# Ledger of designs, part 139: VH-VL binders against q9umr5

Target 1, 268 residues: q9umr5
Amino acid sequence: SYKPVIVVHGLFDSSYSFRHLLEYINETHPGTVVTVLDLFDGRESLRPLWEQVQGFREAVVPIMAKAPQGVHLICYSQGGLVCRALLSVMDDHNVDSFISLSSPQMGQYGDTDYLKWLFPTSMRSNLYRICYSPWGQEFSICNYWHDPHHDDLYLNASSFLALINGERDHPNATVWRKNFLRVGHLVLIGGPDDGVITPWQSSFFGFYDANETVLEMEEQLVYLRDSFGLKTLLARGAIVRCPMAGISHTAWHSNRTLYETCIEPWLS

## First folded at step 5 (VH-VL)

Design ge9 (framework fv_mavrilimumab)
Fold by ESMFold2-Fast, scan of step 5:
Structure ge9 (fold): chain C 268 residues (1-268), chain A 123 residues (1-123), chain B 111 residues (1-111)
Amino acid sequence: as target 1 above (268 residues)
Amino acid sequence: QVQLVQSGAEVKKPGASVKVSCKVSGYTLTELSIHWVRQAPGKGLEWMGGFDPEDGETVYAQRFQGRVTMTEDTSTDTAYMELSSLRSEDTAVYYCATVSYDWKTGRYSFDYWGQGTMVTVSS
Amino acid sequence: QSVLTQPPSVSGAPGQRVTISCTGSSSNISAGYDVSWYQQLPGTAPKLLIYGNSNRPSGVPDRFSGSKSGTSASLAITGLQAEDEADYYCQSYDSSLSGWVFGGGTKLTVL
């Protein structure tokens, strides 16, 4: 039978938003047990990411324990960062495919409606003043804010992303890398028409340099230093890249063609 | 505040069609997601269909697909549910309800209900 | 049969506590879909009592509470009053049916 699938939602999402994804999985892999984690929905998705990681960890442990053959993760938007941390902090995870669905893996640097609602007078050039404060780090959005013009502040103030990416030293870094490397496949999905994730290449571990020129994964220091295992995974053939044009941010989990092309092949 | 007022009771013969109305006040109909739920006498609630606000389209329960049509008249702020090929088993109270998304909790609920319309199917 | 299972009846005396269970399956509650609860007084339309597992709409007293764990949800009513005598329905979404589903209903009798 098929391995269970665990779905982790994004910012301001709920389990209902994934009903089409569950329908697609049931059609192509009938009998698959799919669980959308019904935690940190709505405004609770703004809670600090380490708090969310602890809650989601408690929810995934019994699912993984019941599936000795392994599980798959499908993690959407901000949820992809939660899953990154889960794979690092869990000494005994049995994740086969980690499917990252348009997640800002190297961070976010762009004005969006979500940010305008939360910080209505702020521009992306000024948001570092809020996000890199202790108060700002109590919001999930700020935990992965990555201003390429203030990289020194990002490295010192980011309580989450800089640590899980190994961009700043942490005493648990060696253990986190060892745990992350247990994953069978890292499937990266994203595209130029997303409209929210900025730069969209963040979903593929690319990001802006100080001149706002995008450098791809292989040019990143975290890859070159193999800080959490990307270079090792790529050498193993365990990284899959599946870019697709024409898909907006809220449509990744409800597009049948995307599902068939990028997700379905990795649900053993 | 939202109020839903439904049309009066109807008695129909087997094989006929019935069209139940749901008049909306307190809101413009186009801003609401109206769903239909029925309840046979002494039995439980059964969802029939309604407008899905995320998909932007009307969806019907599989059991009623091909027999039910849900429409809206924005000029009168009235939603309609028409059920065809009536059988005795269709005898029930038919309710309209609003389905709302609470962005603060990330949750959907059937938050306001009409008073119900009794449809009796008899020979 | 309904896809969400509730006991047909529960009873209690004024001032006591009762709980009503709602048991689902892998296509609904344990798939991660949240649970809402509705109260139906005799001869009236259903009224939203709890939504999103545990949230109360304005006007619903805090003696009504909801919870969800694994494949099941529960409605708890404390400080029972005669006016609570009604039918109670749970509701969730079901992926195998691609639609909303209700439990079979529980008749609460206040003795």
Scores: ipSAE 0.764, ipTM 0.885, lowest interface PAE 1.2, mean pLDDT 92

Design pd1 (framework fv_nofazinlimab)
Fold by ESMFold2-Fast, scan of step 5:
Structure pd1 (fold): chain C 268 residues (1-268), chain A 122 residues (1-122), chain B 112 residues (1-112)
Amino acid sequence: as target 1 above (268 residues)
Amino acid sequence: QVQLVQSGAEVKKPGSSVKVSCKASGGTFYSYAISWVRQAPGQGLEYLGYIIPIFGTANYNEKFKGRVTITADKSTSTAYMELSSLRSEDTAVYYCARVGYDSYGYEPFDYWGQGTMVTVSS
Amino acid sequence: DVVMTQSPLSLPVTLGQPASISCRSSQSLVYSDGNTYLYWFQQRPGQSPRRLIYKVSNRDSGVPDRFSGSGSGTDFTLKISRVEAEDVGVYYCMQGTHWPYTFGQGTKLEIK
């Protein structure tokens, strides 16, 4: 039988968004137990990411315990960062495939309608003033705001992403790296027509330098230092990169061609 | 520019609950937090907690956790602070105060309400 | 919780003379973003507190330039260069770096 699949949604999202994904999985892998976690739905997705990690951790423990052969994670958008942290803080996770659907793995630096709804008069160039304050870190989106023009502030103030990426020191970094490296496959999905994740290459651990030129994963200090195991995973053949053009941010979980190409092969 | 207007004075019996309102005008209600601070007669300031209205998320000072509930109604731009299991030592002026946003980021307590006197007596 | 200690608690001052209030925190107030979240408030008799100074040394709009804030880490000072009659009231320091936010005991400034 197929390993159970756990789905973690994104910002301003809910379990209903994954109805097409569930149909695709049922068609290609009939009998798969799929659990779409309905924690932190809608505006609750703005809660601090460490709070979300704790809640999702409590939800995934019994699912993993019932599946000694392992589980798969499909984590969408912001949910991909929640799953990054889950894999690091859980000493005994049994995740085979971690499938990251257009998640800002190196952070976000883009003017989107979501940011304008939260901060109507702010542009991406001045959002660092809000996000890197103590109050800003109460918003999940600020936990992965990565202003390439204020990288020093990002490194010092980010209460989540800088820590989970190993860009700032943490007492648990060695244990987190060891735990993350237990994953079977890291499947990275994203594309240039997403329209929300900025730069879109953040989904593949690429990001802007100080001139807003995108440097890919292999040029990042996170990769070069092997801070949480990316270099080790790549050497092991465990990283899969699956870029696809023509897909907007809200369509990653409802595109059949994407599912067949990037997701289906990793659902053993 | 921003104005916070609070509800009127309350006299309550020990063991009862009180709910104080704070109506905001000026600025964008959902772009800032509302904090609650109290001051017993002749005493200093004590922080109770806050709410971020956009997500309805509240955090409380541990001293009051379990007795205080802070909520917000976005449609009326009003925040509420409810304190239960009232004791005589809860007699105080209760203030709401904004954590605002300006060009320097979030700044706490740039605007205050006029205060609401809550008296707890037998 | 971070303890904020003010001195003096009572400050009688002659009109036109300078006044100085000290505030010490039990922990550093420097946040990871490099900012120090220390604030000064004035409360005139019968009124709500009014913020005078934010982030150690920045004056709020409408606050006279005779008020100035300084300090770093755990040691902070509010100075009034020339006390005026309208300055009578209680002055509080507050830290916003560590949860929960905490205030000093207050310094009562009176004209002698």
Scores: ipSAE 0.013, ipTM 0.573, lowest interface PAE 7.6, mean pLDDT 88

Design pd10 (framework fv_nofazinlimab)
Fold by ESMFold2-Fast, scan of step 5:
Structure pd10 (fold): chain C 268 residues (1-268), chain A 122 residues (1-122), chain B 112 residues (1-112)
Amino acid sequence: as target 1 above (268 residues)
Amino acid sequence: QVQLVQSGAEVKKPGSSVKVSCKASGGTFSSYGISWVRQAPGQGLEYLGYIIPIFGTANYNEKFKGRVTITADKSTSTAYMELSSLRSEDTAVYYCARVGYDSYGYEPFDYWGQGTMVTVSS
Amino acid sequence: DVVMTQSPLSLPVTLGQPASISCRSSQSLVYSDGNTYLYWFQQRPGQSPRRLIYKVSNRDSGVPDRFSGSGSGTDFTLKISRVEAEDVGVYYCMQGTHWPYTFGQGTKLEIK
């Protein structure tokens, strides 16, 4: 009776991280078939996002085919970008709710605690040198690195995010937009205490300008140009914004109050 | 003033593994990548893979899938290339080469190691 | 994989005369940033390869002005305006635009 739910994990993550989420879904929507995709786990999450999109696509096709009433996607962190691309490249998807859990939808730019752990010296201002090359674009982190001080390099060198956001032209852009617009609901979740996603408003399609002042979704060229359908979805009433304070990056999938407020209502 | 110094020549039996080192000096090791290229006797250059040490994960040419592992130790500024299940056709000089990032931008293959001869014979 | 084809494979030249090496790629090497990631390397007998040219036409530091690179898209050329004895060796083109990165088969330059 309930539509199946497909879960896509994030950077350095695995299916194990969603144990609490599955418990919540089972409690509120008993009988829901939940599939947590066990692909690109741990270090493999650093593989190029287009490679991950292909792998996840192969996994979701049979699930969608068995559910003519539709499916829901819950996509966490980096996984939200994978799901963005899936919705664009699949001309046959039947996704009702796409639930984006603290995903850097406009990109990442910041020295966060996890980034400092990986890169002990400050690398935020210099990571563009590595990322904006064909060599750097073979790593998922670089696929959504968005340096607001080198926006020209981001626009020209990004092999993933700039393309799926329609910030740079692509031959398939019209088809990708048409496919993405098929989604029933785009549920955006994030918050100021995340500590990883920088700026946290990236989860809501906000992002830094050249002075590191955050401009919200409705001030972005991507929205104003309706490049992949955000303006159309908002006008249709299909975008849900659910910000919540007090939640750290690794807690979005294990907080009961967040689940009840932001996720549960969209799991018909 | 960057130098890449590789470990010495190796003679290996078929089916064994070899691990070649590439020690970098001059500059910050974590600020650049290291590529591995090989050259069989009488043949051209063949790309094996590369590592960007700050990501801790390497990318490999699919031709060597399951056999090559590239790692880096930031504390010693040393990159390693390990090739397993050695065959006679793996006999080659193995080179490391820098993928540089400086104020002038991305500069791949600007410095090369001296090469390490790996001979696979019974 | 992108195939890099060099011609000629063997290039005997007379000292002081010009030499030209061609490199053709099976796909365009223009990256989305407008740059073309094509490189030329020289390998002298018994030595490691040395980068001569990066991004089609830019000479590396210490490379003599007699070396020049040109081309666009899929067709590239390395020229030596006046061959000297020290130029003996094998020359390779390489593409860094498409994964996996690939080399041409090499051109052996010999003095006749």
Scores: ipSAE 0.557, ipTM 0.800, lowest interface PAE 2.4, mean pLDDT 89

Design pd11 (framework fv_nofazinlimab)
Fold by ESMFold2-Fast, scan of step 5:
Structure pd11 (fold): chain C 268 residues (1-268), chain A 122 residues (1-122), chain B 112 residues (1-112)
Amino acid sequence: as target 1 above (268 residues)
Amino acid sequence: QVQLVQSGAEVKKPGSSVKVSCKASGGTFSSYVISWVRQAPGQGLEYLGYIIPIFGTANYNEKFKGRVTITADKSTSTAYMELSSLRSEDTAVYYCARVGYDSYGYEPFDYWGQGTMVTVSS
Amino acid sequence: DVVMTQSPLSLPVTLGQPASISCRSSQSLVYSDGNTYLYWFQQRPGQSPRRLIYKVSNRDSGVPDRFSGSGSGTDFTLKISRVEAEDVGVYYCMQGTHWPYTFGQGTKLEIK
């Protein structure tokens, strides 16, 4: 009786990370068919996001086709960007709830312990040199790297995020917007103690301006222009914001209180 | 100031594998992009793939995908190119080359290694 | 793959005379950022290739003024205004706009 749930993992991650999430779903919605997609695991998560979108699309099409009443997506971290693109490129998706679990929806410009661990000898201020090139755009991290001090380079060189956000024009933009708007609910989850997603408000479509002052979703040109439907969804009452403090990046899919508060109400 | 030094010549049998090293000095290794290019005797240049050491992953020319593996060890500032299932047509000089950068982004092949001759013969 | 076609493939030149090499791509090399990722390399006998020109017309540090690059879209030219003995070698164009990156077949410049 419950709609199937499709789970998409994040950067350097795999399906194994979601065992607690599956336990919670089974407890509150017994009988739910949950498919955790086992594609682009570990280092393969660094493949270009458009390549990942293609692979995940091939995996989700048969699941959606078998569920005429619809499906739910739970998409973690980088996986939330994959799911954003899936909802735009699929002219036949039947997603009810799209649950974005601490995903950098407006991009990443990180100066965190996680970024320092991952890139120990590189400062965030210099990553634009690699990322905004044809070479860099063959790697997922660069597809959503959004340097607020080089926004002109981001807008012109980003092969993924700038296009799905409608920040740069694309011939398919109107179709992508129409497809995305079919989603029943956009559930945005994130919080200040994440420690990886920078700024954490990126999970709620907020982002840095050129002075590194965070501007919230309603102040973004993407929202004001309604480039892919955020303003329309908000007016429809379809956007849910669920911030929670005290949760680190690797704990979003394994915190019971978070699940009960932000995820459980949107699984039908 | 930047220098790329490659391992010495190799003679290999068909069906075996070869692993060529490229040690970088000068500049910041983790900010490089290291490319691998080969040149068969008397022939032109052919691109195999590249690695961005900071991400720890490589991108390969589809022609060599499944046979080529490019890796990097940041602690020794060394990149490696391994080619398996060797055939006589893999006989070539293999070059590593750095992708440097200007104010607008990364630019390929600003410094080259000296080349490593790999001969595949029975 | 983008095909890079050079002409001529053999270029005998009298010392002190100008030389010109053409490079044509099967697709436009203009990237979404407005830049054209077209490069020229020189390979002297027994040596590794050396980059001469990047992004169509920008001369690398230490490359003599007699070398110049020009072109747009799919048609590019490398010019040497006055050939010197040390210019002997093979010249390659390369595109970095479309993956996988590809080279022209090379032009052998030799003194007559």
Scores: ipSAE 0.440, ipTM 0.739, lowest interface PAE 3.0, mean pLDDT 89

Design pd12 (framework fv_nofazinlimab)
Fold by ESMFold2-Fast, scan of step 5:
Structure pd12 (fold): chain C 268 residues (1-268), chain A 122 residues (1-122), chain B 112 residues (1-112)
Amino acid sequence: as target 1 above (268 residues)
Amino acid sequence: QVQLVQSGAEVKKPGSSVKVSCKASGGTFSSYYISWVRQAPGQGLEYLGYIIPIFGTANYNEKFKGRVTITADKSTSTAYMELSSLRSEDTAVYYCARVGYDSYGYEPFDYWGQGTMVTVSS
Amino acid sequence: DVVMTQSPLSLPVTLGQPASISCRSSQSLVYSDGNTYLYWFQQRPGQSPRRLIYKVSNRDSGVPDRFSGSGSGTDFTLKISRVEAEDVGVYYCMQGTHWPYTFGQGTKLEIK
């Protein structure tokens, strides 16, 4: 039988967004037990990411315990960061495939409607003034705001992303790295037509330098230092990169070709 | 000029609920979030929680979680604080106060409402 | 929760003389960005609180320069260099570094 699949949604999202994904899985892998976690839905997705990690952790523990053969994670958008942290903080996770659907793994630096709705008077160049404060860090989107022009503030103020990426020291960093490395496969999905994740290469651990030139994963300091295990995973053959053009941010979980190409092969 | 105007005094029986309003003017309602703070007679200030009006997202001090609900109506630029299962020790002046956020940073509690006296008596 | 302790709780002062209020936190108020999110509020009789000082030492617009804030880590002070009649009221410190936000118990300033 197939390993159970746990699905984690994104910003301003809910389990309803995955109805097509569930249909695809049922068609190709009939009998798969799929659990779409109904936590932090809609506006609750704005709660601090560490709070979300705690809540999702409590939900996944019994599912993993019932599946000694292992489980798969499919984590969409912001949910991919929640899953990154879950894999690091859980010393007993049994995740085989971690499938990241267009998640800002190195952070976000872009003017989007989501930001305009939350901070209507702010442009991306000014969001660092809001996000890099205790008040700003109470919003999930600020937890992964990564202004390449104020990297010093990002490193000092980010309560979430800088820590899980190993960009700032943390007492648990060694344990988090060891836990993360237990994952079987890290499947990264994203593309240039997403329209929300900026830069889109953030989904593949690429990101802007101070001149807004995108540097790919292998050029990132976190990769070169192997801060949380990316270099080790790549050497092990455990990282899968599956870019696809022509897919907008809200369509990653409802595109059949994307599913068949990038997701289906990793659902054992 | 930013101004927060609260509803009038309330006298409630134990076990009932009270809903206090806070109407904002002089700025974009969505450019800040509204916090609620209370002060029992002759006592200090105690934080209840906040709401982000744009999305209606609220967070509460654990002490009041389960009894307090904070909501917002963007069309009227009004935030509400509802406290249920009232006890005599809930007798206090309830204040709303804004936390501003814009391109230049945060201004926590720079403007306060005038306060609403809620008396819980048998 | 972070406990904020003020001293003294009652502060009688002669008009024109200086006044000093201390605030101590049970945890460091230094945030990871290096800033300290400590605030001082004034509440005059029958009025709502008014913010005087933000981030330890920055005076709000319209607040007289005789008010000053200082301190670091867990120990903070609000000073009034020359107390005036309009300064009568209760003064509260507040921390904004840790959730939930918490206030000191208040210091009542009275003219003797």
Scores: ipSAE 0.219, ipTM 0.650, lowest interface PAE 4.8, mean pLDDT 90

Design pd13 (framework fv_nofazinlimab)
Fold by ESMFold2-Fast, scan of step 5:
Structure pd13 (fold): chain C 268 residues (1-268), chain A 122 residues (1-122), chain B 112 residues (1-112)
Amino acid sequence: as target 1 above (268 residues)
Amino acid sequence: QVQLVQSGAEVKKPGSSVKVSCKASGGSFSSYAISWVRQAPGQGLEYLGYIIPIFGTANYNEKFKGRVTITADKSTSTAYMELSSLRSEDTAVYYCARVGYDSYGYEPFDYWGQGTMVTVSS
Amino acid sequence: DVVMTQSPLSLPVTLGQPASISCRSSQSLVYSDGNTYLYWFQQRPGQSPRRLIYKVSNRDSGVPDRFSGSGSGTDFTLKISRVEAEDVGVYYCMQGTHWPYTFGQGTKLEIK
């Protein structure tokens, strides 16, 4: 039968958001065991990403152990960064398809309703002052704040994203790269009408340079240096890019056409 | 301008719980984080944890994890620190202190409450 | 946890003379953003602590200029150029670089 599917939600989210995704999977792949992890729900999604990684790790271990043929991960928004770290820190993961639904893989540099709620008078140009402090790094959203005008501060102060992307040195980097490379497929999904992920190409490992011009994955130093294995995965044919226009940030997990085009083919 | 006002002294028996309040005024409650620090008689300062009221996110010093709970009520601009399974060693003055945000980042402990004496005795 | 060690623990000073308090951390307090999150607090008898110095050397508003902070990495100093009677109390250093926040054991300043 089909490999089990583990779903990891995003910022201010919970398992209920994925009810349509579960219906689609049940229709096309009947008998699939789908587990939506109900950890760090709602406001708890603001806790530091390394804390979330530890909690989700404890939850996925028994699921993976019961599935010797492998599992699939579907990870939405912020959850895609949690899954990136899980694949690196787990020496024994058996993930076949890692499906990233509109996740800011190179970081975020844009105003969102959540940022305006947390810091109502701040602008994206001055958030670096708070996010790159020890206090700011206690918030998940600051763990992947990537200000292209203060790249030196991002590289030195990011306690999460700069480390998992191999942009800053870490003692475990070689092991993290080896673990990540065990993934069967990296399926990247996102699009220009998302409205939250800024730049939207961050979902495909593209990001702003200092002039706010987007450079795609193949122009990034992390790719060119193969810091955590992107170049190796692409050469292996293991990276799938599935951009789709017309989908807003909260609709990636509830659009049937998106599911059939970008997700369904990777759920063996 | 910012003022933190704490609840009155408490005398508790071993094994009970205590809940101390800290009411903030003179600023937007949601723009601050509130930390809790204690000081046993004649001893130094010890950090317990904090809460960010706008999201209800709390974080605790591992030493107190499982016994301390920090909560906030935005409608009354009040933060609470509850400590359970009290022992005589928990006898201390408990302080709340704010962590402010400005254009240069965060600044911890620029304003403090007056302190609440909690005495644990049989 | 980062250990903050102050010396001396007891500091008797003659009125009008200078006073100096040292604070040493078990780890570097330089954060990856280049800032050093080292703070100094004063606690007068029966009162709440009051912040004097933030980020090593910056004086808080309303703090007399006779107070100054200096240092780098793991070694820090608070100086009072001319001790006044109102300066009696306990002085604490604190680090905000590493979770959790930790304090020195305190230095009690007394007038001889």
Scores: ipSAE 0.024, ipTM 0.550, lowest interface PAE 6.4, mean pLDDT 89

Design pd14 (framework fv_nofazinlimab)
Fold by ESMFold2-Fast, scan of step 5:
Structure pd14 (fold): chain C 268 residues (1-268), chain A 122 residues (1-122), chain B 112 residues (1-112)
Amino acid sequence: as target 1 above (268 residues)
Amino acid sequence: QVQLVQSGAEVKKPGSSVKVSCKASGGTFSSYAINWVRQAPGQGLEYLGYIIPIFGTANYNEKFKGRVTITADKSTSTAYMELSSLRSEDTAVYYCARVGYDSYGYEPFDYWGQGTMVTVSS
Amino acid sequence: DVVMTQSPLSLPVTLGQPASISCRSSQSLVYSDGNTYLYWFQQRPGQSPRRLIYKVSNRDSGVPDRFSGSGSGTDFTLKISRVEAEDVGVYYCMQGTHWPYTFGQGTKLEIK
């Protein structure tokens, strides 16, 4: 009688990556209906995030409708941003636990040891030229590229992250905040050894200032202004922070200790 | 000097496919996008699509979706445009063109290939 | 798709005289970053197109200063202050603000 679990994958990923996670859930919560969404797999994960949000929304509606007691979301990497937007655009979601596995909630800026070809050293300082253009915003990675040295360009050109974080005005902002606040628990997971998400504190709504000094969630303007409900959720006791060292980016969904410590407690 | 060099002219039968190459030299291939534009004899310019090599994926004009595929091989600094189910209306010069960047941002079509004539005839 | 309309389609001009080509877009070309992604290209007979003007009014390197671009929103103009024989060809405007990129139908400049 466990609530169904919906899993949303990350960049260049597919449902196959979650086989260990499914084994852990089956072991600790036998009978749980787990749906790993087979949408935007592989190269299709580079499609604009708003397009992905629309597709995933259509897929989750019937699952949520069949579960009047609620569902849980487990959203990995880029998938955590898709889930952020889903919770904001759906007037009728019934999500209890939103579990974000190492997702760049405040954006991405930096080199990575695991996906070096996407973020070579020479490209980090120049990627803003690609991303903050009309065609650049047609690629998902650019929708959350957040160059702290060109924050003015990020704020004006980001078609996704700046809007869902309330960093730039949007007509639907008030409704998106109301919808997001319906979530039962926001479970944030990440760690310093991830090697891909840069800064790793982005998974906890921390991010670089213009000097590349990391400011934590409580120092962010989006938190202080409560732009989409973080301050309200924290005051309600609904935000869970679960940092863990020693876990690389591709291991968040396949580490048993991580599962038992950070995920299992939130699957009712 | 940045240069885009395209493959030679092709004559194809209706219903077949054609694959045109565009090799980049003199610049950083992965730091710009390659676009494809065609021009039928005596007609204007028509946009097909583009690829950004660092992402390895492409976007297409809806008019050609399902028939056009644009790919890139970073090891040879070469982009490819493949068009299938050819019709006589596909007879055109096919151009590749770069979208680069400078200190002021991205700038489309700053360098063009020499063009590849594709003739579709029975 | 954004429709780009050029006028005139045929432009016979006397050597040394000025020439002017208009381009109108069906939608505003101002992007959220404040930039206007409007471009002008020249295609000489038998050659690939060459970009002359980027973002409304900026001349590409090597483009003579007799070429100038102006305009805003949906209404743009390319001017040649003194037409030379080498300017013969077809001129195209292009918008890059909205997907997909679209071109005007072209203006054929000929010496009369």
Scores: ipSAE 0.074, ipTM 0.578, lowest interface PAE 5.6, mean pLDDT 88

